# VHH binders against c4kar8: the designs that were tried, part 123

Target 1, 263 residues: c4kar8
Amino acid sequence: MAELSTPSPASPAPLDGGRGDELEKFTLRGARQILQLLQDLITHRGLITAHTGGGHSFMTAVLKVDEERGRVVLDPSPDPQANRRALAAPRLTCVTQLDGIRIQFPLVGLGEGQDKGRPALFAPLPAEMLRLQRREFYRLQVPLAHELSCLLKAEDLARKPVEVSARVIDIGAGGVAVVVPTGAAEFVIGGTLPACRLALPDGEPIELDLEVRNLNRQTQRNGTEQLRVGLRFAALPRAADTRIQRYIFKTERALNAKARGGL
Key: E = the ipSAE of ESMFold2; O = the ipSAE of OpenDDE; V2 = 0.75 times the mean of E and O plus 0.25 times the DockQ between their complexes.

## First folded at step 8 (VHH)

Design m3 (framework vhh_7n9e_1)
Fold by ESMFold2-Fast, scan of step 8:
Structure m3 (fold): chain B 263 residues (1-263), chain A 126 residues (1-126)
Amino acid sequence: as target 1 above (263 residues)
Amino acid sequence: DVQLVESGGGLVQAGGSLRLSCAASGFTFSSYAMYWGRQAPGKGREWVSGISYSGGSTAYASSVKGRFTISRDNAKNTLYLQMNNLKPEDTALYYCAREWSSSYYDEGTAEYFQHWGQGTQVTVSS
């Protein structure tokens, strides 16, 4: 059952698939909790993907929390078009991670101005923030040093078969997110990519079928655009599942040890 | 302003066919993947079908695969859904969308649907 978080038909608000009640337990609404979480994002230099709608997003960060004015200060995109999209959007959906825990929050009423003589974006403090601590929603940010890749079998702009080596940026029990140059291949939500190859450090590439779950065009902080593709593991062999879980656990443990050990 | 206007719904007998259209304006239609979704009475919204910006890739919900065909005409900024062998359980308000995704790559995650059209009602009698 559970059709509790269905927005009105006139609202462009997210449709959460009737899972609003399940997410309630992970939603922070206390002003002190929200301020503390935003401050944690600043302290850990958390990079935020701000979704502006229409499959567009840009990379940003919380620069500061202005408690006296009740607002958050964000780093603008170096791409003026991304900033124009953000300012025109009725809301931003901000997504980030802290220690592998997904954090998501809305920003409404975005404005533009300056902070200490530098361009900045401003928004009222969010009334709520989602902090997902469920294991099935956990995603490991893949360290750049691991150079994890997935060879995708897809079609290009002319419907010709192509193989695209995509960098894996995050991984979880249910799938991976990868980045590809815009225009490198053609994707559609719900499409299946058969016989892709996921390269993990320990052993031969894992051959598996992937389903496209989301597409997002991102403007990076250096002004370049890339396509982020969320891919779900179709029927995953037990040996593959074991290797993926082992990689996640081992990497998480190593990152935790590194954080405590000073590297 | 993004505008999406659905049409082509109506009353049809089980086993019959309907063709839905969605006229798009206010954006570069040929640069976006497009989607059809539906909401049955008393139920949540569900994704039905998607088509890539060139029309080269399509996807369908398991409940409609083999019966529905999504297509597009980029010169006319129009999205279509050909619905064959309709069943009573296909009764729903059908709408087109430019944006459809989940927040995550795994099952059981929140989904985002933006720039809903007004919808067109399809009623299938048994």
Scores: ipSAE 0.413, ipTM 0.799, lowest interface PAE 2.4, mean pLDDT 81

Design m30 (framework vhh_7n9e_1; at its last look DockQ between E and O 0.39; V2 from the best seeds 0.00; counts 0 for: pae E 2.1 > 2)
Fold by ESMFold2, look of step 9:
Structure m30 (fold): chain B 263 residues (1-263), chain A 126 residues (1-126)
Amino acid sequence: as target 1 above (263 residues)
Amino acid sequence: DVQLVESGGGLVQAGGSLRLSCAASGFTFSSYAMYWGRQAPGKGREWVSGISGSGGSTAYASSVKGRFTISRDNAKNTLYLQMNNLKPEDTALYYCAREWSSSYYDEGTPEYFQHWGQGTQVTVSS
């Protein structure tokens, strides 16, 4: 009888298929709220991934808010091509995290100019910002010192099997994001990478299947380009899930202890 | 000067077949993964299938897996979608894209296309 069986946990719902009713309760539209959130990003030196479309993005930051002129000032990329893509895009989608809360906002009407004699990008203040305060949206930014890696079993450009050791840059309950050199392997959104190996600091690597969900040719703050691959955990055994959650919890606890002046 | 031109759509009976083509120009076709998407009237855009630049890897939405086959001919700069056992729910405007960007791994980033054409209409009657 199905009513007597132990139910499995529900799969997570998609986060963003557009701007729908599910996102409305996370949407900030008040001018004061928007200004305060942008100021918080400046104060905390928030790193922002700016998506320019076509699977391209670059790293930036909000340098200042010009309230009198109603605009934000962004740090340009050292890569002129990234800046040209940003200026040509009808919409720049900015994504970041602040204290573990995912922040997302659009900028339209991006322009190039100078701020205090240095090159800068300018846009009108966004009319809205998403502040996605939910556990399923959380992504731990992996400390570089941990050197987390994921061995991907993929194919190279000649359709031959290849193993690529990819650095894990963030990890959450449902997946990881990794970076690889452009051209190291071929990927396709929706593709499955079976039997990959995620190396956590404790114990043997975890064997798991990964699904490619995003591909972005990302220009780093130093101007170099790498491929950022967003990967969803497909079939995640309970033991593997437990190890991943333990890593996340332990790392956050350690980071919080340092923030409380443990140094 | 990137151009993508879809063709091969039409009206078919349920259970029938169609093959869609996408002619590409203005870029190095073999260097890019290519995708098919569709949009039914009154519904949002739906990812259908993708294929790697070399053609070695493919992926399909669960709703079309086993019925649709994506392929490419890099010598002809052409992407294909063979659609078999068509159902009324497959009725949509079909378009090809050079890039498909959804969310990371949790559906957080809005979708963008690098370029897409007018599409080709597929209508499946019962």
Scores: ipSAE 0.430, ipTM 0.801, lowest interface PAE 2.1, mean pLDDT 81
Fold by OpenDDE, look of step 9:
Structure m30 (fold): chain B 263 residues (1-263), chain A 126 residues (1-126)
Amino acid sequence: as target 1 above (263 residues)
Amino acid sequence: DVQLVESGGGLVQAGGSLRLSCAASGFTFSSYAMYWGRQAPGKGREWVSGISGSGGSTAYASSVKGRFTISRDNAKNTLYLQMNNLKPEDTALYYCAREWSSSYYDEGTPEYFQHWGQGTQVTVSS
């Protein structure tokens, strides 16, 4: 009777531990803390970018924390291929933000099933969650109704200059995040996009230089791939800074008023 | 499966030169920007250089600008890093990555990257 040694559940690979001691202070390992943070994500309807490896990611959300079963329930991608990748991945790296704080956590042992008759992804509770320090700059999520755009001057695959109108999804004092159609232009992190135009509701577009700081390929719910580009203001005139700050402030006030039931 | 294999590292004297290579497989190489990163002993991983899919756009960390040149041969699925005027501070494990991302666009934010190679060691002696 050979005792089938139940393979010890592989300890979730530590979050990319290369920043050793510095990240430890930001790492939550307490069960209560983890549960609370996950609950907070639920409460705030925090969108999560789930990285499956190979440069692939999809948008998800924590739907439920099942404390009894010790698992988290995630919203599956509308893309079956993304879900397959997620299920095949040895580790899912989840990235999100709450109150301007980046949160990162690994999920291992992902499974699919149903929650209340709806397709869902399941994973054991993370053993650790990284809660990074607050952003240096506040980032406003741009309301869809504002239709902020940024005209990007970039190059296509043939190295031909192209102008791409990108939707602004968030804005801060330090830059913008935009969404561009896949294949519209080539970007490289660290690259400069000169003489771009940021359109604000209050006047003429702002001409500015942008530096590419972030690239994320995302599969949308409809199965289309979009590229999210994080762009730093490389050179921002004072007048432009003032306008951006004013927009952010005004919009934030309006959103807060609405949240309070005043509008 | 995505594979990246770095080579070309070694021991070099200060002021010397090295050329690193990264052989890529398992994906359409020309469709992706590629990056070099490095990790010095006891330090975090840092971005060194990036090149767009077509090779039309390049970027460099301030620490290596003017000394390093990133290039690619899409026909050979190979990424290169020419390193000139090497300094002891350049001593690190060098790796290539297909994905590199900052958490935020603002300065000082954590970076995320993925690479599939073991890296190549560069040691610059004084």
Scores: ipSAE 0.514, ipTM 0.826, lowest interface PAE 0.9, mean pLDDT 86
Fold by ESMFold2-Fast, scan of step 8:
Structure m30 (fold): chain B 263 residues (1-263), chain A 126 residues (1-126)
Amino acid sequence: as target 1 above (263 residues)
Amino acid sequence: DVQLVESGGGLVQAGGSLRLSCAASGFTFSSYAMYWGRQAPGKGREWVSGISGSGGSTAYASSVKGRFTISRDNAKNTLYLQMNNLKPEDTALYYCAREWSSSYYDEGTPEYFQHWGQGTQVTVSS
């Protein structure tokens, strides 16, 4: 039952601060550690999903860290409305991954301005950052070249059954996160999608029942909006679990070898 | 600009029924899945139920499945929760939400909850 209780690799969703006691051992509060982690995100050009509330988020990135002024500079959205929502929000919850490890941190006091003549957003450095080094939270970001897809069985706005081929953006032991074209289907958190088909490179598609765990309307860096859907494996046959783990392990090993090579 | 106003709570005896309503404004109601959550005294927020934009799909926490029914009227921009066979354990402040995320540490506990209303109190006496 352990695998069925494993959190799904849903699209980035904020963790509730009310569970701070359980997250304390994964929370970084040292100024040097925070600065180093932010610098690592810059070096690796890590994309950040910034949640502004109301089911809205936008893609951003840390452009630089101003240690002397105690500030972080963020890439604004090309969508002016996304930036207005961010500036109006009491806080942003930023979620990203580095080497498959989930990183989450709050930003409070967001402002707007310019960096070298270009629009930018800035906020005080976070007082803490969450770095989850737990196997059950590990999610492999699927390389675009792998063209992983999952055929979802869902309903459209007219309650008509539809099949949607969704791109898999991340995968873990407990599930996948996918991107669905705008208007292609409806989802509800907690709902079940029966008999979906996950395509992996080695063999026939795996037939799975998936549970919806997270939904996020994300504004991409080019200004387009997409729906990210986090899906949990409702029940995973041993053979399917083995294939998924092999894919994750092989891909992670290849990505780590490439990163360490530094070509 | 998004507003959600809950109503319909009250005091009820165990085994009784209540129907909660949530009046929504400031957004295209039919384009969003909607949710009911609750918070009992001294406890964290608990996801209760969800319904897709068209109303074609619903979901329920195991603690309420078979007793509660979520529904919506898109023409009236209103979300409902019909609660039957109420138990003292259902005593909580109930919230309507447009956004919900599940916790990594507790399958039924929301990690992210956005609501705009006051909530409506439900008290179930033994």
Scores: ipSAE 0.573, ipTM 0.825, lowest interface PAE 1.6, mean pLDDT 81
ESMFold2 (binder alone), look of step 9: mean pLDDT 81; pTM 0.826

Design m31 (framework vhh_7n9e_1)
Fold by ESMFold2-Fast, scan of step 8:
Order: sequence, then C-alpha cells, then structure tokens
Structure m31 (fold): chain B 263 residues (1-263), chain A 126 residues (1-126)
Amino acid sequence: as target 1 above (263 residues)
Amino acid sequence: DVQLVESGGGLVQAGGSLRLSCAASGFTFSSYAMYWGRQAPGKGREWVSGISGSGGSTAYASSVKGRFTISRDNAKNTLYLQMNNLKPEDTALYYCAREWSSSYYDEGTAEYFDYWGQGTQVTVSS
C-alpha cells in the first residue's frame, strides 16, 4: 500500500479547525506518565484495537514494557495476515479505554520476535499518549448480557434499502459503536443513516439519525473478521439524551458494584 | 498491487473550477468506499469527501459542501472530484484514498488520514 510521503509518519496531523489544539490538553509527553499509563493498561488487561491503516485493525494487548530497551511488547493477532499488515504499516494507531477514559497512542517501527519463547510484536515506546477524560469522550462498554442493538437503515451493494440489526458494543453521550458482518451493508464515512432505531432496555426504541464517523475491519482474537462502525448521534431530543445518559450511569454503577462484590 | 493515481490539479483563479481524477487499479474498485483528502501548506490533513462503493451515498466536509461534487465511474475504475467556486483556502495537495482511518474509532474528534496516491496540487490565486 503506497502512502503519500508528505505527512509525518510518527505523529498524525490533527483535524484542521482547532480540534488538534483542544487535544493538546489531553496529550501526555512525559516519559514517566507514559510508562505509568502503559503499566495501568497491563494491570487491567486492557484490550487494544490497533489500526494499521486502510480501515484495517486487529485486537491486541500490551504484554509488558521493557524500560531498559525503551519498547513495548504486544500480543500478536492469531490472524497471520493481520500481523503481516501491521508489520508493513508505517505506524499503528492504538485505541483503548480504561475506567471510561479514552486512551490513544501511535506506535512506529513495529517488529516481530519472541518474548519468553512465545511470538510477540515489539515497538519503541510512544513519544506521546492521548488520555481523554471529558464526558463527551467517555464510552461505556456494553455488557453482552444486555443484548443492546441498533436497527440500521442502510443500503446494500446493489443500492437497495436494507435493515441491519447491529450489536452495540459501546455507547456514549455522542454516539455508539456497532458491529456488523462484512458485506451486510455499504457505509461511507460522513454519510447519514436516517431513522435508525436504538433499543434500550426501558421503553420503546429511540428513532434517530446517525452519522458514520469511522469504519474498521477488525480481526478478533478468535481470528474472525468483523466490521466495526462508529456512529455519531446527529441530533437527540432531550428525552432521548436523558434515557441514554440514565442507561450509561445505571449500567456503570451496577458494574462497579458487581466488581466490588456488592452486586 | 493497489495503485491510485491522481490528476487534474493546476493553477486556477478564485471562482474557477477544476475536476480531479483518481485512476484505481489492483483491486475490485466497486467494493470499496473512496475518499478525497487534502493538506494545505502549514496545516493538518483534512477529509474532504467520500463516496460509497455503489455511489449511492456521498458525504462532504462542511467547508466544501455545495461547491464540490464527488462521483465515480466503476466501469472505468475512476474516482472524480468536481470543484466549483474555488477559494484561495482550497489551495492544497489533493489525494485519494481507498479507506479512511480515524484516530477515534467512534467519534472522529481527531483524524489520521491514510492516503495511497501521490496527490495532485491545486493552487487557487486570489
């Protein structure tokens, strides 16, 4: 895959128009802060989505930090093709979440080898990490038991209307991420999906317009490929916003109580 | 072997028009959404427009909506960007991409632009 040679491979250019300036407030550049955050990801066994460019990604995790050699050790994908794409990529964009905080960082110079006799991927420590603590950036990982779904109104490859029931994997104040089978419908970043229906446990489905914000082909740990679709709420009535907020807070409190053994 | 080759850039006066082309090869063109992006001197990369594989859906950045039109000819494996009412602020290197990536997988508050062509320079004089 040939990329234009003009932008920096080590640091992505921020969105023109001030979003990049806003993100600087949340960017960690201190070596000690970066090491601490990576160690927190290890301690919590945080699952990381590593984007290799071209809409491709795979699931990984930080296995250890080698401070002496200035590198991180990553869990390789069970899919050899995902690993091949990663090694060929000029950079990986790693996205994860810890305690409702969005964490993101670039990795440049990925290599492969062994750690403790097992296959591993290696990369130099990132020079910067993004840590977003604002409510607008918070995403609740939806428990599988809730079976939260969104009925998407989209078009298939023949431009025919289709309805796709997509599993909601995370939800926040500004949108949802859903999973669909590859090929079930066509999506384009920036496109609008009108009159979709978000099913929450209480009440009737919420009808809303969604904007496609990103598309990622993800290879899961079991080797299966899925399309992850990030969707922004175009506009929400106050009542719908209140219901979504209530669901998020109630679910988060229940998960916190469960983790502390209180149910 | 994926190849994307942009053409059609040049020098034009404010209020003028240009049509950019991107010739694609090495993959099933109709199966992929295609995108135009740009990078102006001294500025970050900016998403401009997108079109679904069938051409049934299009999207535009607010800065170009109403002035630019994205289209594709799947029989010719070619992506187009018709640019009308050009402004000096449209001066940039324009490039096409088969896939778009975002640093924020569900919100798009920061974007990492992946591109596969060499780009074509558009310069708009005032």
Scores: ipSAE 0.409, ipTM 0.772, lowest interface PAE 2.4, mean pLDDT 80

Design m32 (framework vhh_7n9e_1)
Fold by ESMFold2-Fast, scan of step 8:
Structure m32 (fold): chain B 263 residues (1-263), chain A 126 residues (1-126)
Amino acid sequence: as target 1 above (263 residues)
Amino acid sequence: DVQLVESGGGLVQAGGSLRLSCAASGFTFSSYAMYWGRQAPGKGREWVSGISGSGGSTAYASSVKGRFTISRDNAKNTLYLQMNNLKPEDTALYYCAREWSSSYYDEGTADYFDLWGQGTQVTVSS
């Protein structure tokens, strides 16, 4: 189906094309709504991570909106190579957060120039902006002392079933990130791991299905590789959602109390 | 040098079938998950399917689930996509990729597609 926005052939795309319909309800396409959201980013000084492709990104901000010329003005990177990559990219994917709400939008046709005598990047106003609810994008870094784990049911390199106890390094309402030794199991992005078990401090492990969203290889100091796996909750019962949220809130309060020394 | 060469596209009638191939060289093929993606006229890039290094796990976009089958032959360093019950909406340039990743597990994540070849054109007539 044709969309109102026409993305560049080299644009990043959502992992699952079938999920595009579900994201449509969070997509702003009205010029008035887009202008208002960009102005809100300026007012609140929202820092933006601009992804230029190939694992490269830089930090920027919207400095102003030039309605007469239909342009946004962005703060360039202090790294000249990052700016060169951005200018060469057919599309930037901009990600930011406003009052806990994740905002994502494309910029196409980036150019450089001056704004009030200072270097600036310019791009046409985006045709669409994605605005997602706070809870979907909040992530708690799990304290090492909690020893939070998830038992993954996967396959090894010989297609044999394997159970891997993976350390949970972050957790949110939408999923977890875990680390496993490289070679412990095979993963494929978009694949489902059924009947995994998330161990929270209180009660029985939660049985849930997880979808693989990302894979990142990390080399340890001793030369061994560890794989970071981003996993989305494919279906989450209300009771499980409540337990996860309670763990997150309790841990946040404990960390905030320690940071302030106010016990 | 890493090389991926797609083939098998063409013009086909709605309800028809095509099999795409991707010939890989320059890396240990069996050690990598492999992916098919597509770019339709007027649309963004869409992830279509993925397969683990051993072939034991597969994944499909909801739009193609039940109609497409991804497979691999590690002895021949070749990735396949069997496309059945083709629809006009499947018209696109199809790409083979070794890497398809996102930095987030959250809803609304933007992914990058590392395009390795020229792709192979699939056109489905009504």
Scores: ipSAE 0.395, ipTM 0.743, lowest interface PAE 2.3, mean pLDDT 79

Design m33 (framework vhh_7n9e_1; at its last look DockQ between E and O 0.52; V2 from the best seeds 0.00; counts 0 for: pae E 2.4 > 2)
Fold by OpenDDE, look of step 9:
Structure m33 (fold): chain B 263 residues (1-263), chain A 125 residues (1-125)
Amino acid sequence: as target 1 above (263 residues)
Amino acid sequence: DVQLVESGGGLVQAGGSLRLSCAASGFTFSSYAMYWGRQAPGKGREWVSGISGSGGSTAYASSVKGRFTISRDNAKNTLYLQMNNLKPEDTALYYCAREWSSYYDEGTAEYFQHWGQGTQVTVSS
């Protein structure tokens, strides 16, 4: 009777990040810290982009932390296909922001079930969470009410110049993240988009060159696929930088005031 | 299933040239930007070049700009990397990828999805 040694659950692959040494200082591995951070995500209703691989992702949220069972409860996608991909994936890469700090963590061993009679996804607690506290990583989540947009000058699949009005979802000193309809334009990481126009609530649009730094395909709740594009300011005039900084500061102040019950 | 198979690597002297190929299958090749990356021994993975689905847009890492040329044949589902004026510093395992995500940091943390097994390029001084 050969005891089939149950293969030890493969240690979650380290967060595929840059120089391992530099990220260590930003990596939380303490159980208490992890629990606290997950609880904070719950409290703040932080939306999480869960990457399932293959360029696919879906929006989720941490619904609950079950400390007794050592698991996290996630909101399933309204897209059954996204959920199937998630369940089939050996690892989910979860990305979110809390208070402008980027948070990244892996989930492995995803399962489906029910929480209080509602469909839910379950995973063991992450063994580690990356919290990037550097000011350089700070990005303001743009309030929907501000309706920030960026006119992107790009090319379509036929290499025809196109202008795409993209909603800005976050903004920082170094760039913006925008959402575009899938197929609206072609992008490549490292590519430059010249003479784009960023519209802030105050004043005329800012003309600037943008560099594509990140591409993420996301399936929305309605089943529509969108492309999230991370864009770096390639060349930002000083005056534009000042305006962007002012906007960020003003918005943050307003959000904080609201959070404190002052508005 | 997405499959990527790199070829064309080998040993070359400094100043020499190589052309890498990546055969893609299991997806609509023309619908995706494609990328080349490399990993030198003891180093992390680094982005080398990217090309849009149509091939209309290309991008290069500063370290390879002017020396490397990325191209694609969508009819053949093949990605190419022409490497000229190769340097010892170019020694690495080269891989093609369908998806690449980068986070802007002073130490750019980049990850890619759906990559091949890679092809070894060794540049001798």
Scores: ipSAE 0.399, ipTM 0.767, lowest interface PAE 1.3, mean pLDDT 84
Fold by ESMFold2-Fast, scan of step 8:
Structure m33 (fold): chain B 263 residues (1-263), chain A 125 residues (1-125)
Amino acid sequence: as target 1 above (263 residues)
Amino acid sequence: DVQLVESGGGLVQAGGSLRLSCAASGFTFSSYAMYWGRQAPGKGREWVSGISGSGGSTAYASSVKGRFTISRDNAKNTLYLQMNNLKPEDTALYYCAREWSSYYDEGTAEYFQHWGQGTQVTVSS
């Protein structure tokens, strides 16, 4: 049931299909919505990565939606082996992007033939399409000039309590990403950092419990190592949520105004 | 270069116990947080437990908290998972992973990295 969930550097990998409840609200099942989305992919010439299983994929595009016959027409691969794998697969998982929105859908019952005298692949219209709106996953890149910081309560390498001032590099409704000086503290994904303090430009620091969700080691050009830490807000109070949202909105507004005022 | 080899799986009766091991090589083991993840038949990958480099901090998925214990022996470059009060729903292929390395998001299980084949755990009722 599970598809490959890890993103590929060269080609997008499918999202984890085991997240059924979480993805349900982003799943389109209305026939008109599906037809409109497929038509939008045609209009914008959206390139699709079609996963055939076993780690194999090929690039395709929707050439046409044949509503009368209830099918999509796809551009075949120039690689005959890729087309043979696709035809033998019980299911294709198609992944694409439209205006920053990730779109994923299955195709079952792939066949081959010709459209207007040219080779084509055909499949019945998908019964569902995933349309993952990036607005819900938006992260504001924090301007360097704002010097946003978060004081983390953690343990050092000798298992002693320490406080670490970390630079906030991005922020969203669900959390922040920070850069921690190498060797200052240790972290574990899933661990909780209690009573941390997020400093925003306006007002007193916000006291928050943070959950570690991501760790990335970064090697700088001078050979030193830094740790990027992804942190989720735990049990965010309404007042804190309001202040964070206000900061995000105000900063976006200022950045947009600066871009438009360039004349 | 990095190699992780899981062992200790098998068939056990519900309510039983198993201890999994992960032998690590090719890196400075004590410098990295280590993790256990699993994939049950017909389901996606899920994070199970984590332990910091020194062993000072641990974390557990809610489904296993109180039943499973993660530990490490840095002198032996070995990670362990003690599994008590096993349930049929714990049936899965279990993987160990070195420090999760990915972008911030709310689905860390999506970025689960494993270096070995895993070890199969089957819990009968």
Scores: ipSAE 0.474, ipTM 0.797, lowest interface PAE 2.0, mean pLDDT 79
Fold by ESMFold2, look of step 9:
Structure m33 (fold): chain B 263 residues (1-263), chain A 125 residues (1-125)
Amino acid sequence: as target 1 above (263 residues)
Amino acid sequence: DVQLVESGGGLVQAGGSLRLSCAASGFTFSSYAMYWGRQAPGKGREWVSGISGSGGSTAYASSVKGRFTISRDNAKNTLYLQMNNLKPEDTALYYCAREWSSYYDEGTAEYFQHWGQGTQVTVSS
């Protein structure tokens, strides 16, 4: 197999995770499967994180699929800068979750326009979608009512130590994603945050060493900006791992019970 | 538009030192974390080091920790990599980057862009 080459500036970058062959078994390329999955996202009003590169992303949703013209219609951001970044990007990497399954797909050829008189973003249907149906890729979306937080030991913009209470938005076997107000602290991908404290609803907070794996300046659907930080658990003691897995299992079970008994 | 220009590479003997520079323009330099990466012929991309916007936080690949020091001068829009005790394994084309992100949530995918030609470092045994 040929080595992946570094793209020229302004060219679309290939999706390269160093795991391309291991992801093939999760890749959907059938037109009907892609259309059905996009329709499921529309029906469930799935919130999508659209990555534009350069450490930027914005929240969006698929509004509709135009099957006749072979394109998707996306909700634009109320932040004009987020829309400009999306339109300038060689590709838009969309990430979401449906029924606990990670879904990822690229959109190329993004354009702006109107759909029935309202502003919208348009792109051809993706040629492929990843449907990562494996437990190790699972991230539980933390219910807002749980108010899960993680106390991060980081540095502020003046290079001084700071403790930041960050809201946990998802949690999985290998890590968490948190949100912090823009400017509360600085992070660098690959950096370590020692002795952070994850506050679960039961028991004392768990002391954890965390590694920064992702940084995204996210524009929310209401236009506000926050920093989304993807954090990997370093070496976890078994007791900490057990408590995290128990939280995930209990919460997943409770959410499933509410879905079945809601009406 | 973003422009990054690497310099300072060259030929050195094992145990020697080099200092790389990266001149940045087209964006607010102090607002972004900056990174060094490298690629040897026939090998994959390798993250080397990163530094926060203010310069207060740094990170290093295990293969270079203790030997390389990343720094920045925000007044001069310049990123540096001081490389000491160089080994033949450090031979590579070195790039600076602003964008270094994974598009997979668990951070298993590496995405590395560079905006210049890079600067060659060659270490003789």
Scores: ipSAE 0.399, ipTM 0.784, lowest interface PAE 2.4, mean pLDDT 81
ESMFold2 (binder alone), look of step 9: mean pLDDT 81; pTM 0.824

